# VHH binders against Protein KTI12 homolog (KTI12): the designs that were tried, part 35

Target 1, 302 residues: Protein KTI12 homolog (KTI12), of Arabidopsis thaliana (Mouse-ear cress) (q9lmh0)
Amino acid sequence: MALVVICGQPCSGKSIAAVTLAETLKESETKQSVRIIDEASFHLDRNQNYANMPAEKNLRGKLRSDVDRSVSTGEIVIVDSLNSIKGYRYELWCIARAAGIRYCVVYCDVDEAHCRQWNKERSDRGEDGYDDGIFEDLVRRFEKPERRNRWDSPLFELYPSREVIDKSSPVILEAVTYLTKTVDSKTQDVRILQPSIATQAARFSEANSLYELDRATQEIINAIVEQQSLGAAISRVTLGNELPPIEICRPIGLPELRRLRRTFVKLMGQSSLSGPPLPTDADSAKRRFVDYLNREFGGNNA
Key: E = the ipSAE of ESMFold2; O = the ipSAE of OpenDDE; V2 = 0.75 times the mean of E and O plus 0.25 times the DockQ between their complexes.

## First folded at step 15 (VHH; framework vhh_gefurulimab)

Design a3 (from z2 with D107E; at its last look DockQ between E and O 0.61; V2 from the best seeds 0.67)
Fold by ESMFold2, look of step 15:
Structure a3 (fold): chain B 302 residues (1-302), chain A 121 residues (1-121)
Amino acid sequence: as target 1 above (302 residues)
Amino acid sequence: EVQLVESGGGLVKPGGSLRLSCAASGFTFSDYGAYWFRQAPGKEREFVSGISSGGYTTYADSVKGRFTISRDNAKNSLYLQMNSLRAEDTAVYYCAKDSEHSDSWYEFDYWGQGTLVTVSS
């Protein structure tokens, strides 16, 4: 049981890699059950999926939801999409860690010029190519997987512009070996697949920190809205015995609160990739968000 | 039309300083968080620093204490003061804006074209 993330520029051969890997796994001596989760299941052309930020978010959300449901089924799950955003790959990695399964990234490393040429050739045939504006935007926003990042490792690199990707490709065979090897108590795989209490706590804390941040900030917003409905002219919102009050000099609407929350979550999330861990519990997350809000409303605390 | 235009990059020696600027237009800059990212050759784009609409700041650990992010909402401008520069700070620096369509911590609506900072010799 494993999660495989296919990654690459638009028109880089990702689907060929995904199918090749799946077929090789099914034909292995273990006859693995394999599921490919891809964009084709939405029955939309790629220009509809990537037309704008809401459409792109909707696509990633659906793919992520399918992954969430699939990692407990006993299958090897292959996610065939661009997977170009490192924060999104990090979230997929967290799903695999929480499920206690193997994880890897298969990267189709093709230079932008070949990808652009292949996209144009597809469009010239009247096939499902990317519009030029969408293609260039996707290329610009691509965040290449890095072997040094835990959420991009192990990294299996393919070069579809330099060689034919088939069942005999050494990298495909190497990935199959990794995905199908048995657990041995004398190898590192025991530690990866069956985390110790300390390792398990660290994995769950990191994954749960993002969840706690999201939930804690939403709860604070809800409380502010509720208390502003009381007494008409409330200038101080009390959130409980352990939290400082929020000082409000004017009514604050839900749209402004959501914007403030959005910024906070981005600031904390981005720093978590290379800095201090996010708060591990709801009370810590709430305190940080309350301090942030008071700073935004003109109050500052160190 | 949303535009973010970086400037102030250049060549400096280790230990030197630079100040980057990002001119924002086409949206209400003061309503949004603003961010600096960088991308070194052959590496992924990485977070450097961010600042909320009201001035709350965060920094990547690698730049904390050396870099200072700031904003001037009246001038629609974002700044990054970079001190004690090191060779590993060599990168193209980009400014970015909050997404108004997503609460995702990793999504950004708009990016600038970037300004090159080279720390050498």
Scores: ipSAE 0.619, ipTM 0.894, lowest interface PAE 1.1, mean pLDDT 81
Fold by OpenDDE, look of step 15:
Structure a3 (fold): chain B 302 residues (1-302), chain A 121 residues (1-121)
Amino acid sequence: as target 1 above (302 residues)
Amino acid sequence: EVQLVESGGGLVKPGGSLRLSCAASGFTFSDYGAYWFRQAPGKEREFVSGISSGGYTTYADSVKGRFTISRDNAKNSLYLQMNSLRAEDTAVYYCAKDSEHSDSWYEFDYWGQGTLVTVSS
């Protein structure tokens, strides 16, 4: 059981790498069951998917959801997409961690000039190429994986412009070895990600910590909105689960609540990149958010 | 037009201090979360610190205890006090705010050109 994240610039040979890895895994001594999750699975056009931020967000959401469902199946899951955003790779890492499975990144390292050329060649062949504007934007926003990052490790680097990517590729074989190696008490080089809660039942219910953060905070917002609707002026919002109340001195509009939530999630998410992973416990997330809100509302009264 | 302008960068010796500023225009800065990022040569951009409208702050582990983020609502400005600077703090520092168009935790509005901080003996 493992999650493999393919990463690379547009038109950097990611799909070839994904397929090659999948085939090599299937032909390995352990005859691994492999599933590739890619953009084509959603029957979406490249240019449509990356036409704007909402479209791209939607695509990433679909891929992430599919990954989340697939990592519990016992298969090796390969995510074949750009996966160009560091934060997104972190989300995928969180999913793998919650599932208690192996994780690695395969990076197709190709310079922009080659990628641009290959994109043009695809277009010339009538294949799915990126529009120039979209291509350049994607290139500009690309965040290269780094070995020092836990969500980028272990990192297997391919160079499709310099070498032939096939089943005999040393890097492919190395990745296969890592993914198929039997783990015993002496094995130190294989990282099995551990969820925050050790119980299998908890593993199955464990969602991405960031997802839980989003859900938890949204529930709090909903509770505030609901209670405010019951009376013209409430001074306190009472929450369940032994959470402290939220002290409010004025009615808080939904736009403001959304803004507060947005900021909180950003702060928590970004901080988690350099520190310990976010907890998957929803109650902890709610408590943190409630504390945050009380601080925010109190500060406005000063 | 929304604009963020960073300033205060420069050359400093290890152990030294700098204070960065980010001046906002075209919007009320106090209504948004504000952030500092940095990018070292040949490295990816990384989160440094963030501050909410109410003054809730977070820091990257690498800068905790050394850097302090603050804001002045009257001046519509964001600050980063950097103490005990190290060579590894060398980077271009960028100011950002919450996006109005995205709720993604990893998407920000970067409007400034950045300010270079060089820590060298």
Scores: ipSAE 0.767, ipTM 0.965, lowest interface PAE 0.5, mean pLDDT 89
ESMFold2 (binder alone), look of step 15: mean pLDDT 82; pTM 0.820

Design a4 (from z2 with S30R D107E; at its last look DockQ between E and O 0.62; V2 from the best seeds 0.69)
Fold by ESMFold2, look of step 15:
Structure a4 (fold): chain B 302 residues (1-302), chain A 121 residues (1-121)
Amino acid sequence: as target 1 above (302 residues)
Amino acid sequence: EVQLVESGGGLVKPGGSLRLSCAASGFTFRDYGAYWFRQAPGKEREFVSGISSGGYTTYADSVKGRFTISRDNAKNSLYLQMNSLRAEDTAVYYCAKDSEHSDSWYEFDYWGQGTLVTVSS
């Protein structure tokens, strides 16, 4: 079982790479079936999907949901989309870790000029090219995978503008070898599938930390709303024996609470990519969010 | 409608300082978190710093202690004071606003056009 994330600029040969990898895997003697999840499987128009941020976020949500569903079926899952946002790749990596399966990124490394040329050629043929404005926006926002990042490793780099991508490509064969190693009962890749208990706990704790922040912050929001609905006057909100109380001077509506939560989650998530580890348990996540809210509510006075 | 305009970039020597500004318009700035990102040539865009509506700040480890984010809600402005600049800080710096459509930690709806900071001898 495995999750393969295809990554690259628009019109960088990602679909050719995905199909080539899938066909090579199917022709190997592996016992695993292979599934490609792509944008065409959702019957979605390319330019409509990337016309604006709400449409793009909807597409990513559909792809992520299909990935989450598919990794539990025991097959090798290949995600063929732009996968341009490192935070999104991190979430896909977390899905793979939670499922206890192998993960890798196959990156189609093509310079912007060739991608632009190929997009224009596709459009000139009346095919599924990106509109110029959409193309340039996607190029501008692309976040290149990096080997040093946990969620981008192992990284298999293809160069479709410089070499033919087919079943004999060395990088394709290297990826197939990586993805099929567990067929040999004499050897196992313990560090990838079942690392030492200490290493495994650290890796799953990071994935669980983002999940715990999301869950903990929503639970706190729900508790605040519930307590305010019961009280007639603005007062101190108590959240349990283990949590600091929240001091509020006025009723706080759900829209404001959601904005505060959004900012907190963004601040913690973004800093965790290059900074201190997130808390690994629900109580720490709740305490941190409560402390944040108290600072925000007190800060409105200054 | 929503607009973010960065300014203050330029050429500085290693060890020098710069102050970046981001002018916000078309939304109620005081209600939203605001963020600085940067992108060096050939590299992915990376988080630099963020500040909540009430002034809570976070920093990427690479800039902590050297950069200071701040905001002036009365002027609808976001700032980044950059001290002890290094060659590795050379990048286009962007300001960004919270997403209006998703609570996802990695999604941002609005970005400025960026201001170039070059750190060289």
Scores: ipSAE 0.644, ipTM 0.901, lowest interface PAE 1.0, mean pLDDT 80
Fold by OpenDDE, look of step 15:
Structure a4 (fold): chain B 302 residues (1-302), chain A 121 residues (1-121)
Amino acid sequence: as target 1 above (302 residues)
Amino acid sequence: EVQLVESGGGLVKPGGSLRLSCAASGFTFRDYGAYWFRQAPGKEREFVSGISSGGYTTYADSVKGRFTISRDNAKNSLYLQMNSLRAEDTAVYYCAKDSEHSDSWYEFDYWGQGTLVTVSS
């Protein structure tokens, strides 16, 4: 069981890498079952999906959801997409970690000039190419994977502009070896991501710490909204599960609550990139958010 | 038009201190979370610190205990006090605010031009 994240600039040969890797894995001695998750599976137009931020978010959400469902099947899952944002790769890493599976990144390292040329060639052939504006934006926002990052490691680098990517590619073979290697007590070079000390049953519910954070905070927001709807004079929101109450000195509108939630999730997410991964415990997330809200509401009274 | 303008960068010796400023215009800064990022030469942009509207703060592990983020709502400004600077702190520093268009924890908008901090003996 493993999750492979393909990463690269638009038109950098990612799909070729994904297919080549998948085929090589299937033909390996262990005859691995492999599933590729890509944008094409959703029948989405490239230019539509990357036309704006909401569209792109929606695409990433779909891919992530499919990955989350697939990592528990015992198959090797290959995510063939741009995966150009390090935060997103971190999310995928969190999914793999929660699932307790093997993880790696395959990076198609191609310079922008070649990618641009290849994009043009695709367009000229009547294939799905990116519009110029979208292409340039994607190139600009690309975050190159780095070996030092846990969500980018181990990193296998391909150079499609310099070498032919096929089953005999040394890097492909290296990746296959890593993905198929039997792990014993002496194996130190294979990273099996360990879920947080949660029961196996909790693994399915704790698929992504960031997802859990989102869910937990949303539940708190819903509770606040619900209780405020019951009476205008509510000064305290009581939460279950031994959570502290939220002290509210004034009615808080939904837009403000959403803003507060957004900021909290950003702060927690960004901080987790430089430190230990986020906990997968929903109650802990709720508690942290409640504390945050109490501070925010108290600060406004000063 | 929304603008963020960083200032305060410069050359400093190891162990020295700098204070960065970010001046916001075109929006009410107090209503948004604000952040500092940095990008070293040849490296990716990385999170440095963030502050909520109510003053809740977070830091990257590499800067904890050395850097302090703060805000002045009356001046519509964000600050980063950097103490005990190290060579590895050399980077262009950027300020950002919460996005109005994305709920993604890794997306930000209205990046400034940045201010260069060089730590060298």
Scores: ipSAE 0.774, ipTM 0.965, lowest interface PAE 0.5, mean pLDDT 89
ESMFold2 (binder alone), look of step 15: mean pLDDT 82; pTM 0.828

Design a5 (from z2 with H101R; at its last look DockQ between E and O 0.25; V2 from the best seeds 0.55)
Fold by ESMFold2, look of step 15:
Structure a5 (fold): chain B 302 residues (1-302), chain A 121 residues (1-121)
Amino acid sequence: as target 1 above (302 residues)
Amino acid sequence: EVQLVESGGGLVKPGGSLRLSCAASGFTFSDYGAYWFRQAPGKEREFVSGISSGGYTTYADSVKGRFTISRDNAKNSLYLQMNSLRAEDTAVYYCAKDSERSDSWYDFDYWGQGTLVTVSS
């Protein structure tokens, strides 16, 4: 019993990888029962699902609900969708942990040019390709999985533009080995306690909050850089009527701004796992980051 | 070559205190956030405390009010003052540095080898 998250750019070969993995698991020595959860099972066309943020959130909600029901059935569950949002992968990881099952990510690593070409070829064949505007938006928002992250690990990387993905693929076989291995004698029995409603809700909502935090802080960095590049006075950066100004006593370069943002996001994200909840909306996240920057800039640098 | 070396661990009775140190080398320590994590036997590694380059701090709920993180940028050192120690604080404590390869809140590229803290009667 396991949860597999397929991840990749639009038109990167995710469905081939999902089917190949499922067939290999079904034919393995353990004869695993496997379910693929994909976007086609919800009978909405691809461009409607990704037309706007409310539609996309609705799709993710339906997929997540199906995953939550499926992890209790004794099957290996494969989620075949873009899974491009790192916070959403975190939510899926939380579902697997709550169910006491194995989790992994299978990443189809294909460069944007090949993905764009393959999307065009689908459209030329009359297949369900993405409209150009939707395709480019999805490419822009893609958050690559990284194996050092708990919720992206173990990470099995495929390269569909460089090799044929089939049942003999070494990475597919490695994933099957991971998903079918038995618990050795050194592993103590683990009883997974039913999480409290409050704890489970916090874990499942953290992904959206972390995404908003990441996005909001980047917007502030971009605004600071823009105003400094226009020759704005060193003493003040204004961000709009609803945010306090940032008081800057010296020119601040992009590398320092990126480090300050990185630290803030890490401190907030790590502390929120057992402490105060993260801001859930963009305006609150922006306000907190501005306050942080003003405190960081308000010391003696001389 | 980036190095983080923890020290100051040991055996202490409940209610006691320890001060952990982390010596940093191979990078400009003052430019980065620094963090303490811990891992008890058979448990997942968990966040303890973090500090920004400018001194802003956060703490896990379980240690707030008892532990104090600090840094000395001139000495390239990170500290954790642990007071009112409890049995559940028994763990290997790790020093960590921000990732240079990712802006993500979960990425840490470099870890020390850890220092053991045992809280026992």
Scores: ipSAE 0.504, ipTM 0.852, lowest interface PAE 1.7, mean pLDDT 78
Fold by OpenDDE, look of step 15:
Structure a5 (fold): chain B 302 residues (1-302), chain A 121 residues (1-121)
Amino acid sequence: as target 1 above (302 residues)
Amino acid sequence: EVQLVESGGGLVKPGGSLRLSCAASGFTFSDYGAYWFRQAPGKEREFVSGISSGGYTTYADSVKGRFTISRDNAKNSLYLQMNSLRAEDTAVYYCAKDSERSDSWYDFDYWGQGTLVTVSS
């Protein structure tokens, strides 16, 4: 059981790498069952999916959800997409960690000039190419994987512009070896990701820590909105689960609440990349958010 | 038009200090979370620090205790005080704000061209 994240610039040969890896794994001595999750599985047009941030977010959500469902099946799951955002790769890593499976990144390292050329060639052939504006935006936002990052490790690097990517590719074979190697007490080079808490419930919560953070904070926002609707001027929002109340000195509009939530989630998420892990339970997340809100509301009164 | 302009970068010796500034225009900066990122040559962009509208701050582990993020609402500006600088702090530093286009925790609006910080003996 493993999760493989394919990463690369648009038109960098990711799909070829994914298919080659999948086929090599299937033909290996262990005859691994492999599933590729890609954008095509959702019948989505490239230019539509990356036309704007909401569309891209939806795509990432679909892929992530499918990965989350698939990592428990005992198959090797290959995510064939751009996976260009470091934070997103971190989310995938969290899923793998929660599932207690192997994880690796396959990076198709191709320079922008070649990618641009290949994109043009696809378009000229009537194949699915990126519009120029979308292509340039994707290139600009690409975050290259680094071996030093836990969510980018181990990292297998391919160079499709310099070498032929096939079943005999040394890097492909190395990846296959890593993914199929039997782990014993002496094996030190294979990383099986372990959840922080041994219980299935804990695994689920850890896998969805970011999701739970979103959900928890949204519930708090909903509670505030609901209680404010009951009276013209409330000074305190009472929450359940032994949470402290939220002190408000004025009615808080929904747009402002949304901004506060957005900032909190971003701060927590970014900090988790180098610092302590995110809360694994909803109550902890809520408590942190409530504390944050009280600080924010108090600060505005100063 | 929304614009962020970074300044204050330069050459500094190890152990030295710099103060970066980010001037915002076209929006009220105090209504949004603000962030510093950096990108070293050949490396990916990384989070450095963030500050909420109310002054809640977070830092990357690599800069904790050395860097301080702050805001001046009257000047519509963001600052990064960098102390005890190290060679590994060498990077182009960018300021960003909360995205209005996405609620994802990893999506930001980067409007500045960045300012280069070089730490070298």
Scores: ipSAE 0.789, ipTM 0.965, lowest interface PAE 0.5, mean pLDDT 89
ESMFold2 (binder alone), look of step 15: mean pLDDT 82; pTM 0.824

Design a6 (from z2 with F108Y; at its last look DockQ between E and O 0.79; V2 from the best seeds 0.69)
Fold by OpenDDE, look of step 15:
Parts: structure tokens; sequence; C-alpha cells
Structure a6 (fold): chain B 302 residues (1-302), chain A 121 residues (1-121)
């Protein structure tokens, strides 16, 4: 059981790498069951998927959801997409960690010039190519994986512009070895991701902390909206679970609440990459958010 | 049109200090979270610091205790005070705001061209 994240610039040979890896795994001595999750599975055009931020977010959500469902099946799951955003790779890593499976990144390292050329060639052939504007935007926003990052490790690097990617590729074989190696008490080079909480049963692992954060904060927003609807002017929102009240001096509109939540989630998410882990339980997440809101509302009164 | 313009970068010796500025236009900066990112040559872009509308701040571990993020609402500006600079702080620094198009924690609006900070003896 493993999750493989393919990463690379647009038109960097990711699909070839994914298919080659999948086939090599299937032909390995262990005859691994492999599933590829890719954009084509959703019947969306490349340019449609990346036409704007909402479309891209929707795509990422679909892929992530499919990965989340698939990692528990006992198969090796290969995510064949750009996976260009570091935060997104972190989310995938979290999923793998929560599932207690192996994780690795396969990076197709190709320079922008080659990618641009290959994109043009695809377009010239009548194949699915990126529009120029979309291509350049994707290239600009690409975050290269780094071995020092836990969500990028172990990192297998391919160079499709310099070498032929096939079943005999040393890097492919190394990846296969890593993914199929039997783990015993002496094995130190294979990383099996473990949930941070000893109780496997409670999805409340560090891996699901971002999800819990989203859910927890949304519940708080809902509670505020609900209580404000009951009266014209409330000065305090009372929450359950021994949470402190939220002090408000004016009615807070939903757009503002959404902005506040957005900022909080961003700050917490980014901090979790290098700092303390996110809250692992809903109440802790709620408490932090409530504290944040009280600070935000108090600051506006100054 | 929304615009963010970074300034204040330059060459500094190890142990030195710099103050970066980010001037915002086309929107009310105080209504949004604001962030600093940096990208070193050959490395991925990384989070440096963020500040909420109410002044709640976070920092990457690598800059904690050395960098301070702040904002001036009257000037519609974001700042990054960098003290005790190290060679590893060498990077192009970018300011960003909350995305209006995505609620994902990893989506941001990067409008500036960045400002280069070089820490060298």
Amino acid sequence: as target 1 above (302 residues)
Amino acid sequence: EVQLVESGGGLVKPGGSLRLSCAASGFTFSDYGAYWFRQAPGKEREFVSGISSGGYTTYADSVKGRFTISRDNAKNSLYLQMNSLRAEDTAVYYCAKDSEHSDSWYDYDYWGQGTLVTVSS
C-alpha cells in the first residue's frame, strides 16, 4: 500500500512516468495492484480545469477526494497531475500519513523551454495542449519539490528531456524497489507513515488536522450566523463545549466572517509546515479560532 | 486594478538588518490577510510570515525571533523587519494577500515582482 505523487511542470512527461511506473510495478515480483488517478478521469479539458482559480480548486478537490477513498484499498495509488502546489502535496502527504501507507514523490524535472516546446507540439498535433496564458501561469506558480520536505520525500527525480523514461530506467526501478520492498525490523530506508495518534480508529490524526480545522471553523461561523439571526443586536455569541464566548460589538456579516476564516486557515496551514502541528481535535481548533475572532473583533474597536 | 509593490531589498552583511515594504493599491489592504514569501535561487517558494487584519501574526520557524511582520492601514502597506540576517535568508521576497477566488490555505494572490535580498560577507 502506497501513495505516489507525480509532480512536474505542464507537459513535462508526467503521464509517461506514471504509466511506466504503474506497468513496472504490475510486472514486479510482487505483482502489485496499481491505480492511476488523473485529470482525464474527470473528463475535463486541461484548459477548462485551469481556466481560473475556482476551476482549479474544484479539480484539486476531486483528485484529493479520490485519493482519500483509494488509499485504503490496499493498492498502490499514483496521482498523475501537476501537483505543482507545495501545500497540495502536503495535503496528499497527510492523507498517506492518516492511512498509514508508504509515500513518495516522482518528479519529472524538465526545463520550461522544453515544456513549452512540447506543449506547442501537442497543440500542433491536435492533442490536448494548454493555452499560452494558462501555460505561462502554471509555469510561474510551479513549486519544485525538495528532498528536505517531508511531503516531498522520498523524492525520485526523472529527466525526460535527457533520458528515455521506460521500465529499465534506474530511477523507475529505484522507485519500484522502494514501493515493493518488504519491511522488517532492520529496514530503515522505507518510511511508513504513521498517524500521530496511537488510536488508528480515530481519524483525528495530524493528517486530518487541516480537514478538522476547516470543519471546526465553519461550525463556529454557522453558530455566529445563527445566533445573530435570532436578534437584532447581540453582544455575545455563546458556544458549546466549554468554549469562551465570542464578543461582538456589531453585527458581523457573512462576507466578513468568511474573510476572517480564510485568513485564519491560511495562517494556521502555513505555520504547520514548519512549526507546531495543527490541532488534532475539533474543540482545540474551535478554541483557537474563537480566540482569533475575539482578537480580530477587539482590534477593530481600537 | 489590484497591485502589490515590494521594495527595500538589497545587499546586506550577515548579522545586518533590512526592512521590506509592500505597497498595496486597488483594494483596502486592512480587510485582508497579508503575507510574505521568499524564493531562493533553485529552491521552492516558502512562507515567511503572515498577518491578519486584526494583527494576528505567524512566522516560519526559520525566521522566528528575527523577523517581524507589521502593517500600516493608513498607508495601505505591509512591512517585514528583518534582523540578524543570515546567508540562507538570501532570496527574492514577495508579498501576497488573501485570495478572493479560493479558500484553500495554499492559494494566494501574488501581485508583486518581488524584491531581492542578498546576505553576503
Scores: ipSAE 0.762, ipTM 0.962, lowest interface PAE 0.5, mean pLDDT 89
Fold by ESMFold2, look of step 15:
Structure a6 (fold): chain B 302 residues (1-302), chain A 121 residues (1-121)
Amino acid sequence: as target 1 above (302 residues)
Amino acid sequence: EVQLVESGGGLVKPGGSLRLSCAASGFTFSDYGAYWFRQAPGKEREFVSGISSGGYTTYADSVKGRFTISRDNAKNSLYLQMNSLRAEDTAVYYCAKDSEHSDSWYDYDYWGQGTLVTVSS
C-alpha cells in the first residue's frame, strides 16, 4: 500500500531501478505484492509516445488512470516512466494522499552526457532509443525532483552512472525499509498519510481539487453555450442564487470559451504548487471561474 | 510559425530593476494567456507570473509585490517589470504561450529561448 514514482532523464536506468526495487520488495520479510506500471503496457514505442504534446498528454493520462485503479488494491505500485513534469508528479502525489498510502520518489540522477551515450548505444543495438530531436526536447523540459517540494518527498536518489543498481544498493534498501516499515508513534523516520475524520476529509478535498476545478469550469462553459442558444444578440447566463450572473455583450463561441477556461486552469494550477490551496468544493471553484469570466468580458459588467 | 523572443536580460545589482520583453509572432497573441517562467542553474523551472488574454494576473509568492506582468496586444508583446531584484532572482527567464493542444495546467505549447538575468554585486 504505497505509490513509488520513478523519475529521471531519458535513458537514465529507471527500468532497472523499478525492477530492482520491485524484486527486493517481493523478497522482503513483509512479502508485499508489487505492480509496475510502465509505458510498454500501452503498446506504443517511446518515439510515438513523445512525438508531440497530444501524444504525451495521452500517455500521462493512461498512466494516471492505471495508477488510480491500482492504489486501492493493497499493492505497492511503482510508476516507471519519465515522470519529468513536476505538475504531473504533484497529481500522482494527490492520488496517494486520497488513498491514504505511502508515497515516495526514486530519482535516477544521471548527467545528460551519459544519458545521451546510453540512448545512442540503444539505437546502435537496434533497441528502443529516442530519436535525437525527441531526446533533446525531453532533456530540456526535465524538472528535477527537489526534496523541498512535498510531492517529491521522501526522495531516494540513485546514481546509475556511478554504481551498479542491484538489491544490495543502500538507497534501494532504504526505500524498501521506508515502504515496508510500520507507522507508529515511536518513530518519525517513516512518513505516510494518516487517516482521520478531519484529516481524511481534508486529504480527500485536496486530492480532488484539480478534478473539481475541471468539472466546475466545464459545467459553466456548458451552461453558457446552452443559454446563448436562447438569446438573440446579448445573453445573460444565470447559474443560481449562490453565483453571480455572467454578462455577455456579444456571442462567444466554444473555441474562445475553451481558451478562457484553459488559461484559468493554468493560472490556478500554478498557484497550487506554492501558494493558497485550490478550492475545496465545486461551488468555490465555480465562483472563482465566474468572477474570472466577468473580468475577462470587462466593460459590460461595470 | 509560432515564435516567442525574450529580451531585456542583463546584469544588475541587488535592489535594481529590469524590464523583460517577449515578442510574439505567428499566432493571434490577444487570444491567449501568456506566462513568465524562470530557471536558475541546477534548479527546476518555476512559474513567475501569468496574464490572461483580458489582463487577469497571477504571481508566484516569491515575486508578488516586486514584479509586474503586463501585455500590449497591439504590439503582440508580453512584459515583466522586475523591481527590488535579489540574488535569488538570478535565472534564465522564459515566456510561454497558452496551449491549444492540452487542457493540463502544466502543459504549454511554445516557449522562448530565454533571456539571462544576473543579480550580483
Scores: ipSAE 0.548, ipTM 0.854, lowest interface PAE 1.4, mean pLDDT 81
ESMFold2 (binder alone), look of step 15: mean pLDDT 81; pTM 0.817

